VHH binders against o59646. Designs and how they scored, part 18

Target 1, 363 residues: o59646
Amino acid sequence: MKNPKFTENQKEIEKEEFEFLQKLNFIIKESLELFNTNLKNSMKFINYITLPIIMASIESKSFNPFSEIIEKHIAFILNSKMNSLGYKFLPLGYSSDLTYENDNSIIHIDIKTANLENPSDFKDTVPLGINQSSYPGVLDCKIRGKNIKADCKKIKVYPNIPTTYNNKLTITNALLFIYPDYKEIIDEIREDYIAIRELISINLKDILTPIEGSLEEFLNYKPSNEKKRLEPILDNIVRGYFIHDKLRHEFSENVEKDLEEFEKKIIGIAKKLKEREIKPVAILSISIPNGELAPHYDDEIVSGKSWGSSFRYHYKKSGNSVFKGLDNKASRAVFLHINKEYLPVLKKYFDPITVYELTEKRL

## First folded at step 7 (VHH)

Design k34 (framework vhh_nb_b201)
Fold by ESMFold2-Fast, scan of step 7:
Structure k34 (fold): chain B 363 residues (1-363), chain A 121 residues (1-121)
Amino acid sequence: as target 1 above (363 residues)
Amino acid sequence: QVQLQESGGGLVQAGGSLRLSCAASGFTFSSYAMGWYRQAPGKEREFVATIYSGGSTYYADSVKGRFTISRDNAKNTVYLQMNSLKPEDTAVYYCAAWGSYPSTLTRYDYWGQGTQVTVSS
């Protein structure tokens, strides 16, 4: 890769990426209490967001609904702030990725959560799919011939997101929320989650209809067509699922019993989450360079995984730590928030932490 | 070393206008986001408006359509044009600067001393 002089266009790209980082810093600071309160204050979001996630998890073999629930809660808080900055949410159904646009840019925010006890999830890299960044990725392939394992050449992967779309610059930011060990919370909801999966597989799959649409559609839901005019199973908490009114008189005792147990388990999960504090240890922002900037960053900024459509972005590589075309020497990977109680643990993985640290001046 | 100096406050009648200025020195102004906050007697400090390094702006709902924030990087100055002033806009207005140089992205890097705005009648 050459390391040529920055063009004026490339400097403008970095200015726009940096300006977005300033916007993220501001709204995270403004919204910090919303992330640092217990789930009691966010019950309305759980009622609308949690149900689609639980159903998506039931249809897959995902065993970590906690991460999905928290990521959607974070997404909902960020969505209101992004709208206030003049960005329009681009609906992607039940995807965890957040995409916004204004007159000049398309913003991709990838929300990640990590457990402090699993440092491999946060200490060096962030995983990215081909639909999350315009930066070129690579795939490693592992070839086995006659019991000999060999790394093949890295395969260049072109992202689905272009560097520019309809004259709008694409900007990607990964927001990593690091939490204290939440294994206890996962363990508490695991049995109820498994029970829900079993109930769906027996009788309820042909009866329950999820409301299809974006997060905003769920929040502003008003039945207006026949499919959406189904009777709610539970007001508010299960508003994302309805039974078919005209079939109620045909329900067997087994269906009624399973529906009753389904309601009980959903309420059980909601109650367990409501009484928990969701306070992050730290919030790390990673400004992933636009693909037009690739000639200025080291080849090792990305590495592949053995087969698949994802790669790892190495935000701690020295060449990746700053906006190279800007005179201000701003960092691309910065802590927007640090809970001081956890500084000793964070310093184990971010040494020296000062190159990533964001500290408020006290009056 | 670093200094933010507000000016332009004063007494004005309801429906009137004032333009606040904040002159900055001691840091690389063009790389910082600049903002205005206000504090009414007996109230907590409230966000009013911000302007980012690239010129994008963000306003509190209470002032949208009435206040305009702008900056002049050549003069190291940020402005707040306040139109259609209401008695509830009465407060001490503070200039604030925050940015990422060298790498300390913080909302509260620097604060001014404040300027009083009083809206009567």
Scores: ipSAE 0.000, ipTM 0.423, lowest interface PAE 10.6, mean pLDDT 69

Design k35 (framework vhh_nb_b201)
Fold by ESMFold2-Fast, scan of step 7:
Structure k35 (fold): chain B 363 residues (1-363), chain A 121 residues (1-121)
Amino acid sequence: as target 1 above (363 residues)
Amino acid sequence: QVQLQESGGGLVQAGGSLRLSCAASGFTFSDYAMGWYRQAPGKEREFVATIYSGGDTYYADSVKGRFTISRDNAKNTVYLQMNSLKPEDTAVYYCAAWGSYRGTLETYDYWGQGTQVTVSS
């Protein structure tokens, strides 16, 4: 690190960053039970139509539909608390999950979720959109493994969020919730899911003939790095279900029994999921240096393909000074919550001395 | 290393006022948020007021408009001015410091020993 002299703007933004971290810590501390309750309640909105879609997605280890639902509910809780702290919600559209302003600054909060079993999503980096920071990105010449232009070199892409707005400096914060792997939930409902797939393929195939092509594609879907688009397939299956219900009165006694069993299993899965409480393993706040602070960090703090408007922010860029800020006095990553049951696992990915001070000593 | 010492508690009649002080040592006071919490007999500890490092304040609804929190960074002291006191304000009042992230990761508050406030009638 080049240890440049601070300008007055850098001191001002860092002061706002520290005060924001204090306010965020207060919100998380006071609302931890509400996050748990809200996550449990969010599962109650999943019904027998959407649950098969979610389960098909989860069987693909690279596609997790729960993350968006959880992120939206976390955003709802945070929004209800931020107004009480003097922050005004600022609807900038294509900027971040949540954007607020006070008299001194504009705060962008990007809510992230990660599975404990996928450490690449949390131990060193966090994914960010170019629209969620003042950092310039680098777009490579490939999209989904294919070259965009044969003679293309990496293209610099400038950020969508200005470093200042209405004479206020911008701050970006990634709020990361780490959860246990959803495999345990899938394993609990797996037998019902397998029974549903078998019931469709063996007993109901002939009745679902109008949607057979889409249904066969769904039943034979196998996860890979080259994922097929599932939305049209699942839409056709859902449409077929509505068509089938319209014709139910014309079905034989055996077919009606199989449909009743199908419906019962879908309802059973939804009920089991509604009783699940998903608790975070840890909550990590990662302050991303914006404005005048951004140029003073290592040039490798952002990496990866920016196609899809995203890149990786390396908050642990220095292996020997992870969680240290520009002047070696301020931490840029702070644990707001650690579930002590998962402390041994977390110590594998984070500095043991730092984790000890946060969790084993009440100060 | 960190020490928080409360003072200014006592017995007062309903409608009266008290000013609590909390003297801090062992840390860079100006980098911390400072707050007041209280615990009535047989009840859990509850939040009262906080003042952040930048000077912004936040109050529990039950005390908003009656209590004022302030700080003096030169004296390493945080104050709670309590006006229009009610019997329901009777509790042990605790000073807390938190939220300095300068060179450390920290999620726990520093706490004082507490000072008794009793409001009669």
Scores: ipSAE 0.292, ipTM 0.685, lowest interface PAE 3.3, mean pLDDT 66

Design k4 (framework vhh_nb_b201)
Fold by ESMFold2-Fast, scan of step 7:
Structure k4 (fold): chain B 363 residues (1-363), chain A 121 residues (1-121)
Amino acid sequence: as target 1 above (363 residues)
Amino acid sequence: QVQLQESGGGLVQAGGSLRLSCAASGFTFSSYYMGWYRQAPGKEREFVATIYSGGSTWYADSVKGRFTISRDNAKNTVYLQMNSLKPEDTAVYYCAAWGSYRSYLTGYDYWGQGTQVTVSS
């Protein structure tokens, strides 16, 4: 549809989005110092969780243990504060989203992290996966360049979360934490990472398989029946870390030495990572209107990734068009926090910079 | 009293088709959201397909274009039509149900006992 009509509830949706944004801003600003301190302390506390993440990263196409750890600790901080503002936590589904409710709304928060050196991850769009999607739609991709002759396939995206349930509106918010480039930290551990990959080639895969399976279940964790589900996962992770003690009596001297070196290097990497202090450059809130995006896929407000079920929401394009007739001065993408040292860099990608200080301001 | 009973599993050759059924009893089927999950040897249980009470569907990337989920509210049954089967589709397939948005967020209300699908190369 070229000129679709929005639901009669669009004004109520924006009102609930705005009220949630005010409350989110209050939490972030009032707990910012606690957040920074807590994140550093949480990184040190969870060394046993850090070890499995590093092991999974060794075999994965991507090596980035920071994003997972940071997102988890942001979730813990938010959960501790939302009850004070009248929101009740709803346990996670198979999605990594945080979910809360009050008398009028159900709120989904999708926590994102981005590297300041990768502006495509934050300057115009936010990626949403199918398991985080509440929007019906059809996604297309277009081929660019004259040496590519294949057409991209259409991707169908169906609603995973209804726009309303039990007379409550559903609100989706992407909370994006932008960090300075931590590539130097990755560079410091790269030699150990390469050495670990080489050691795996010496029949260590049988040892690591139980850990990988447990990590997939851990990362897709659902807190329903939490004690029975979590205990087997943790047992498998622990068994994987200590299986070398059993194997010392079953394998040759060379295999035993390689296994000991492997564990020593994993522990060394985890120790280096937990000693690092991580602070955000900026925190950006993006309000995503549930159920409103399907009519706008033709307007390039929604676009697809090549050959996937995920899509991108173009928040700068949708700011004034999705809720035509509402107050266009209310930005759907606003900064809740900016580190002053990085303001010149951020202004390369955002002009003006809209900062939400209980009253919407533009810098 | 609440029961989910899968059927239709078995042995099939690569490239073949198979239709799974899940018969539900003890709840108001038309109001419930229904899904299929599978567990392959040595793997964790993974999502396959979902159909919501309003008829909307969602599929895992690995089965899009090959599998179709559908429901018959008059017969209290959800189906999974599996076409172009591959050896990688070999798994125990489970039916699941949830009656509310809250149940969806906190986990499933009910699970079936599973049905084995084996695809020969």
Scores: ipSAE 0.000, ipTM 0.106, lowest interface PAE 21.2, mean pLDDT 61

Design k5 (framework vhh_nb_b201)
Fold by ESMFold2-Fast, scan of step 7:
Structure k5 (fold): chain B 363 residues (1-363), chain A 121 residues (1-121)
Amino acid sequence: as target 1 above (363 residues)
Amino acid sequence: QVQLQESGGGLVQAGGSLRLSCAASGFTFSSYAMGWYRQAPGKEREFVAAIYSGGSTWYADSVKGRFTISRDNAKNTVYLQMNSLKPEDTAVYYCAAWGSYRSYLTGYDYWGQGTQVTVSS
C-alpha cells in the first residue's frame, strides 16, 4: 500500500526511537575527548607490543586492527554510560555488538567502522545482518554463471528479532566510525618493519618468545598511564619477554649485534609513531526503523544484492533517514562528530551544505 | 538563524537560589535535547544537566538533588532551577541545544552566549 497514515502506536514507536537517538548522541558527544585519548593510547600500545603480528595481518585482506581497537573502546564507554541512564546489559545470543534493556525498551547497538578510502562502507549504506534488527530485508535472487542465468522474484526475509518482546520495544542503532587510511602509517615504517621481520625470522627465531597476556590489558589502559607503561614495555620486549632466558648466557657476538639492531629498529618505529595522532574522521549515529514502521518506508531499505550477499541498510534512499511520523521530520542519520581536517574528502560523499553548516556554525 | 539567549544569572549568597532561563529560536525546539553547561575561570567547560525531547532528565553528580532542569515547549524555553547554591557553583552558565534537522546527515551543537552566576560565601 502507498503511504498509509501513521497510527498512534507507530508515532509512539518513532518518538521512543528519537528519544533514544538523542540519549546516544549525548553519550558519544560527552565521551568524545575520552574516546580520542583512549584510541590514541591503544594505537600506540598495539603498535609497540604487537607490531610484527600487526604488519603481517594488515597486509592480508581479512584483518583490520583499526576496526577491532575502535569497537572495543566504544563498547567500554557505552557500558559505563548506559548503566548511568538506567539500562541493563542483556546478552540475547543475537549478532548485535551490544544489547541493553530498561523498563520500556530492548536496545541493540551495532558498532560499525569504515576506512576513509572505502566509501562503499559509509557513503550510502551500512552493513546490517538479518538478526541485528527487527526490520525485514529484501533479497535479490539473481544467479549469474557460465551455465546458469536465473532471475527470481525479490524475496522478503524476516529477522528473528521481534518488533516488541514482553511489552518492550526493540530499538536498533548503528554507530559508524570513519577513520583515516592506515596505509599511510604502514608505508612510513615499512623499511624498518622488513628489517625487523628478517632479523626475527632468520637470526632471532629460536630465542624470541611472544609476550603473553599483553592484549588483555588494552581495555584497562588509562590516559595518565600511557607514557609510563609503554616505555617500560618496549624495554621488556627487547631484553625480557622476547628473549629466551636460558640462552642469554650462551649468546654469540652475532646474536648480540642482531638484538642491538632489533632494539634500534623498534625504537626507531616507536619514535616515528610517538607523535602520530589518530583521531576520528567522522562519527555517524543511525537509527534503523522498527519493523512495525515498514509500511511507511521503502521496501528495500534493508536489502542484499543477490543470494549469499550481506544485507545493508540504505540510509540515504528517499525518506529512509527521516522520522516520518514526527512533526519535525527529524533525521535518523546524524553526524555526531566531523573532523574539520577531512572536510574536503567528506564533501565528496555527503551533502556539501549539510557538512558546511555543521562545521562552520559555532553555536 | 538559530539563537539561544540565557537570562536569570546574578550574584547570590551561599544557600540561596537562582532560576536560569534559555529562550530558543530558529529551530523546532520540541524535537531538540536541551542542556546546561558551566565554565569557571581557568577550568574546562563541564556538563550540568540535560533534558531530552521526551522529558527525560540527566544531571551531573555535583548538582544532583540541588538543580532541576525543565522545559516549556509552548514558550521554546528551557529552565535550570538552582537551589542550595555553593561558592563552587560560581561559573558562566551556557545553554546548549543538540538534535537533528530534516537533512540526511545533520546534527548540531548550538550554544548560547552564557550568563554569569556568582555565589558568595
Scores: ipSAE 0.105, ipTM 0.572, lowest interface PAE 6.1, mean pLDDT 71

Design k6 (framework vhh_nb_b201)
Fold by ESMFold2-Fast, scan of step 7:
Structure k6 (fold): chain B 363 residues (1-363), chain A 121 residues (1-121)
Amino acid sequence: as target 1 above (363 residues)
Amino acid sequence: QVQLQESGGGLVQAGGSLRLSCAASGFTFSSYAMGWYRQAPGKEREFVALIYSGGSTYYADSVKGRFTISRDNAKNTVYLQMNSLKPEDTAVYYCAAWGSYRSYLTGYDYWGQGTQVTVSS
């Protein structure tokens, strides 16, 4: 790979990405108390976030409602803060990323959560979708872990979004929240799952009561998973509650008993979440370079293991960015928050330079 | 009305060179990324080269070091300089443009009609 001098255009691109990092840093630090507050303070969390996620989990083989619940909670807070900075939320169909625009940029924020006990989920890479970044990816020629041919070349995949459109720069940032081990909560949610499959087979449009007001912000956010099959159902559930009286009237006593048990289990999950002080261990911002910057980075900085696997951004390979020249503590992967109690654990996985927090700058 | 008009194709001997041009009209060229694709008979259309609005370039491994993509925003034209041509480079070459962040479904907003390149051994 060649590492040529940055052109003026490329320096301006990195400067724009760095300025967004500073805005994101401001938002995160302003919102830290909200993230560190016990989830019991979220009046809407249990009713409209928890229920849709559980319903979506029925149709998914990847049952992990805790991470998705936390991601939706974070997204709701971030959406409010981005709007306050003049960014307009931009719904892009089945995209799982938060997409925004202002006069100068199109912003993609991908919210990730990781369990501190699973370092492979946070120490080296972050997953990246083909529709979230303008940076081209590279796949090796493996199918299902096997090389297609001994002489197989690596496969280059072009992004489906441009680096700039209508004078608006594409900026992609992954926001990774590392939490303490929450396996106990996941196991409890699984064990408490009852009768939900029967509910999803019913026409929920006729049953749900709309939830008004500030949910309009949340309604523009799509789930972090690929549950496109459930999107019409999820949209209706997010906008409403189950009306117990309607379900009782229309269904047999066995269904009513199952629904009462389901409601009891939802209340139980809510109580368990309220009893936890769920706080992030660390918040890592990962600025994925705009595609015009590719000549300055490793050819495989965005790469996957094989055809059909997900791409990953290898953020530890981005050390020579112009970011460092603008702020000696800045890099494309920087911690915006660290819980000092967990610093010894985090230092097992991160180079010292990447654990420095950015100096807070008010924008 | 949007138009991409390719030119410069033809017959060339192995080891020779050709320069393809693609003249664009009907959109703000300087804001769009421009690419070249090719399709040989009986094969899928494959990526050749891409140049972004800011000037950075990407190449398929099969052409890296032999082909050079460039653009002239004043002329609304993208070029593909093809050197050290091989019989395997024989294909119809297509110019493509994309600049919409809503092209997540297609990847490209506009395609040209194509120009034939034939490399004889």
Scores: ipSAE 0.000, ipTM 0.135, lowest interface PAE 17.9, mean pLDDT 67

Design k7 (framework vhh_nb_b201)
Fold by ESMFold2-Fast, scan of step 7:
Order: C-alpha cells, then sequence, then structure tokens
Structure k7 (fold): chain B 363 residues (1-363), chain A 121 residues (1-121)
C-alpha cells in the first residue's frame, strides 16, 4: 500500500516543529558555557547532599547527588532563554516536563541526562511517558521463556495530551544531555558521606541544625573575634549548620571530637569538589512528531514491550528521525553540541558520517 | 552556487535610519532562519537580529526597539530596518543563513560579504 501524501495542515505542523528546533538550536549554542555545572558554586548541592539526602539515599546503589542539580541547572538556563523568545511558562500542564506557550503553540520540553558509559540510554532511543507527547504508543505484549510462548495483538495506547489545545498546536521535544562518567567523583566522596551519616545518626542528632549556605560561603567562612575561642557558632552561620553555643560548653570530650570530625569531613568534601566541573559531552535534540503525523510514521516509533514498562521513542529506526513533509529533509534527531574531545567515543555509538558533518564548518 | 548579497549600507547622521537588504540564492530560502551580525574594527562579530522560518523574531538587547528584521520569501530577501541609529552602531553588517541542506543543523551555513554602516555624530 502507498503511504498517504502530507496534507497542507500536516505540512504546517512540521513547519511549526522545525521552527521550534531552529529556536532551540540558537538558544543552546548561545548558552553553551552556562551549561557547565560548577559544583563549588551550587547552594543546592550542599542542601541536596546534606542531612535530607544523607538520611534518604546514601545506602542506595542509585545514589547520585549530581543528576538533580544538573537537570535543575539546565531547566533554569532554558527558562531564561524561552522567556526572551516570547514563551510563557505553564506550571500546571499535562506533563511533568517544562511547558511553555506562545500565540501559536504549546511547547513541552523533556530534559534527559545520560552517562557516556551507558550507551543504551542514548544511542537508539529515549524514554518517553504517555503524558509527555501527543503521539500514540504501541504495547508489545509478547511473552517468552520456559515452555510458554504467549503472544497478544499489539495494543495502541493513546496519550492524554491532545494534538491541539485551546487552538494551539502541541509540540514535544526531548533534550538529551550526555555527560562523562563521574562515578569516580561519587566514589571519592561516598566514604566521607557514610562517616557523616554515622556521626549525625548516632552522636550528633540532637545538636546540629542545618542552615542554608553555598559551598563558596562555607569554604570562606570567617568567624567573628568574639567567637574565636569557640570555633565558631553565630546566629547567622553560612556553613549550612548551626551548633548551639550553650551546648558546646556542656559537651563531653567525645562530643567535641565528633563535632570536629563532622566539620572536617564536610570541609573535605567541599574541597574535593571545589575545582570540579561537569561539562556535557554532547547535546541532542529529539523532535517527537505530533500525533496528527502518525499516518506518515512507523506504528512502533513509540513503543513498550510489557505492561508497566515505560515507552521509548525510537529515533534511530529508518525514516523516524527526519521531517518527512519538509523539502530540505531536516533531521528530528539533531546534535546541537559535540565536545570534540569525545568525538572518537561518539563515533562508536553514532554513524561516523552523521557526527563528522555536525562538527564540519560550512564557512 | 549559494550566495548572500547585502546592500543598503552607507553613511547616516545619528538619529537617522537605514534599511539593509540581503538577497539569497542557491537554496530553499523559506526553509532557512536568517540573521544579521555586525563587526566593528578590532572587535569580534556580534549578533544583531534573527528571523526564523515561520516568521518569529529575536533581537540583541542593544538594538531592541530600534531595529526590525523581516523577510519576503517570494523575493528570497531578508531586511533589517534600522531606526534611531547611534555612533555605536557603526560596523560592517553581515547576513547569515542557517538550516543546512544536510540532514543536520550545524549553526550558520552561509555568510554574506558584508555591507558598511557608518553613523556620524
Amino acid sequence: as target 1 above (363 residues)
Amino acid sequence: QVQLQESGGGLVQAGGSLRLSCAASGFTFSDYAMGWYRQAPGKEREFVARIYSGGSTYYADSVKGRFTISRDNAKNTVYLQMNSLKPEDTAVYYCAAWGSYRSYLTGYDYWGQGTQVTVSS
């Protein structure tokens, strides 16, 4: 059977998607330096890693204090740029991603991060929730194993995001940041965090009160002359912790030693992170087709294999990564940035010609 | 052969106006975002204004409210209307096109040769 031709309305949908891709490309290229995350300067890093996170997650194999900081940092940079383009932030949209609107469209941006050492997270597909796109998904309920082989018919699942809302076209973009493996940084601080958790949970639990502060403020804290004899507890402390002065005079020698060890461990972590930056290896934009374009794309470009598994958008399948109705055949999956230092590694996971053309200067 | 040709530059008094034109050939103009950059002697190129394929516009803060970018797809031409010109606007103005014939977006694909704008005090 012949594929249907694009209607004029469907061509206008792709033009709107492509125009957003153009806007996104310029925003990212003009803001590249701002996406470098300096762990030293993050107030949220101290707050995220201190007491609440230590108590909640230090024993977990999934402990990664940096992923949320990176994603929030990206979100803040994008938000400042989207406003300059006339987009208004919509905090109560249908999806959990960043949602904006202008006079013509509603834009859903889903920020993704991936580790360079786990290519399954970025080389072929991107995770996608039903509430993040207007494109219908397909469930493959094939069961294999043992002596039982059960197949069911593929089931179409329709998203709760409409293709248009309040006369505005809905557009979805997955923005994927690939980072170097920073497991070594996590491993370097883990032992100090374990020691801090033990001190807080057993020895200091009723003595310490956390106060907001940045890494830079913590490292550069200067006690007043009045408090020099007691290293130093003030009504306002920029270290992120408050130790009650009255209690310090009542402390046993063991408690005083434990407080000194706690301070030493926190300062040690801050110093280990002071000169460290997390920079992206590559930034990939993936324009997920609006649901009205479904007749022109593979039925399985958004699919999951089991009940309860997340959907994935399959951008590497033939014909799924191009704007099919546009004469210039622009790609739906586009590198907006590549760090040349990592080019040999990226060529292992992506078509070498694709990567080469993105780094080549036309002028 | 791809070509971007700027015109409309010249000498103008402070407070005056100029309209720059950039005629494009050798590519599907309507699919491309178009922009204007400028370069003063001894300085690096500075972004001025951009118009996307669908007609949305974006301006540098230094020119916002004074300059207007527009396009005519039937004539394959992009324009920069410059009002309330200041001596600081003196520069060579460059037209740029973005939206590669390749499958991938690589930044600005093409640049013009530039047109001189001189604003006297």
Scores: ipSAE 0.100, ipTM 0.593, lowest interface PAE 6.1, mean pLDDT 71

Design k8 (framework vhh_7ubx_2)
Fold by ESMFold2-Fast, scan of step 7:
Structure k8 (fold): chain B 363 residues (1-363), chain A 121 residues (1-121)
Amino acid sequence: as target 1 above (363 residues)
Amino acid sequence: QVQLVESGGGLVQPGGSLRLSCAASGFTFSSYAMTWVRQAPGKGPEWIATIYSGGSTMRDDSTKGRFTISRDNAKNTLYLQMTSLKPEDTALYYCAAWGSYRSYLTGYDYRGPGTQVTVSS
């Protein structure tokens, strides 16, 4: 005979994790239509402030403003639904995107978005900020690319979020929204963006010079090799853009036509973006075990290269696939939504595809 | 309700030191990442350093040998220790708070009015 693997407290924690998964499934399915129109709803307010950020992202390839816009919209919808289920929002900041509590538990939700064309962001692992999520792993001991000690590469890291806080159970969930490639949308506006750059470089250079040099900084900005903040540069460009309206009457007829064409191209990009709808391909829920649950799962399911770096959570590892203390051994990573049109693509990366309904289904 | 107030600026000679403080109120300070930014006359804003809620820091390479960012969560206060000051360090220094990377990209959650640092003989 063997002793029980889990204490009663640990089983209660997994029960709360599973109950939250059921609640999350309910609100996601109820809110699908709202998520399906999220880009359109977010982008209807695209204007001269947000457009330069999008243009900079297209040029730089260092960040995706579509992801940020979508994540804000998701957070807004989730907040409304969580409040309806009796959860109170807690401003706990950097530890997670959204934190809530009820009488029994504290819930940390880490919202993730992934592009279907970037499978490294979803197929085997998800990015895990050690300050955003709780899970122990193995640390490679490196400083500036050099191993410090031979045994250091197997040093275990401990979670920042404990299993209990203020006599409440702590639950962490990563909620991953997979979207179609934005390349079609980006490609559609890229030609207009290139035309704007050419118009500036050839026809409007001398006129736009008074815009504090920020336009030149923007056009030559390389985030992969640049450590300066981008927002102040974009703010200066936006200010300069609207100043030209006051100067139009002082310019020759040809210069005025070029400034008018510049303005029309900027507005054209904004209009194209506002007319777009995007729907999630799939929504994946990953229940990440906190603190004292970790010894009952694979210690090596989190990987990282140095202390303080971003870690990767390997949610497909066999030792992490199911709730071990629950009788029915429900999956810890399950799809709450799948757009069936994308099943062939998803099956390249998920075999089997585990979907949550009243009971789990495998596609 | 939310307020960030910088202090500790002033006139200092080249080679001198200053310690800036940023007092926070109206939000859960310990849950936010905090940043120092400076803006010199005729230049755009320049990021100096960020300290995260967990205590880890990121610093601009041009100043990281001379400037140290720190925080005291019990006092709801952010600090910038500046040493070996140069005339080119003359700027308005302000602090800013952000709870997520998204807020950082869109211009912070909260920002102070700044404190003036002048390095001159």
Scores: ipSAE 0.000, ipTM 0.102, lowest interface PAE 22.8, mean pLDDT 66

Design k9 (framework vhh_7ubx_2)
Fold by ESMFold2-Fast, scan of step 7:
Structure k9 (fold): chain B 363 residues (1-363), chain A 121 residues (1-121)
Amino acid sequence: as target 1 above (363 residues)
Amino acid sequence: QVQLVESGGGLVQPGGSLRLSCAASGFTFSSYYMTWVRQAPGKGPEWIATIYSGGSTYRDDSTKGRFTISRDNAKNTLYLQMTSLKPEDTALYYCAAWGSYRSYLTGYDYRGPGTQVTVSS
């Protein structure tokens, strides 16, 4: 099948997707020092991120707080920068990490983190839920019985995210941060984090209560609000988890000991995080095509490999790596940042790496 | 007028001992968490120990066998007893007060100017 010629509407879609890529490139370059800053100097990161994560994790199954902390740090920085460009946070039921709107578009940013030691997370594909983009996916399956993988009838899965909503174009971008193996940091904070979760869930749940309304204020906080408003909300949550000294005499000796241990562990985590440098190896932006562009792209660029497997976006498949309707033929998967120390390692997976550079407009 | 004033620093030989004091005024000392922090030349601030209003302490593992934090709420005074001092302990030592986890992370509610400790033969 020869792909049909782009309509004027489809060219306009690609122009808007490319324009967002350029805005994202600007944000990342302007914010690069924030992503490369030693956590010791990032007081807002620890205050805004560490405590909300602890609260959110009280009953969760997550045992890797480092990944959660890094993703929330990225989200915090991106949110601040998106607001500065006129985008407003839009809380949607979809599983996109960050959703924003302006007068012309609805932006879905799916933040991905990957460990450099696990290339399957970044070298060919990125995980992408069918509910994170408007592009239809394909579910592949395997036949069990003979204990072999064999093709069965492929099923098209249509997303519930529309290609446009109220005349606003939906744009999806996967933003992939590749990090070095920080196993030592994970190991250092994991036990304290687990201990805090267990103290709250088992011993302190009935004793520690957020100040009335503070948790609801946090859950309903919109990043488009003034930044200073988040600091008072977070402070109220923190204060709600610490009893006043005058009230300590009303608690049993064991409860007082558990509260002291809770406070000690929070301080310990904050101290460990403050003293660490966390820098990405590379930042890769992947512009997933809007569903209106499907006639021009591979039907299986969003696909699941088997029953129960997650959907993945295959950004290296032939014919899906460029903005096909644009004269500049810019890449849809492009490095916004590369830490030069890791360039030889990245070249093993991205060869030639220049294919993944943002193309300048022709003279 | 809030004031924190450190004293007790000076020149000491390796293996020696010093006791630092921090005199507090202008706020309800007994209601605040008190912290000792040090900053060595060319390095960032390093947390040493925190003591809660009730007397419970949290200390950095690298110093907890050699340094003891204590407080006297009746005298509005914080102490740091330092033993077995090493050249690596050379730093400006300052006390800080904080009433919430937020103020601990964002630079404390109140901080003193510091007292210099130099460990050299």
Scores: ipSAE 0.000, ipTM 0.182, lowest interface PAE 13.1, mean pLDDT 72

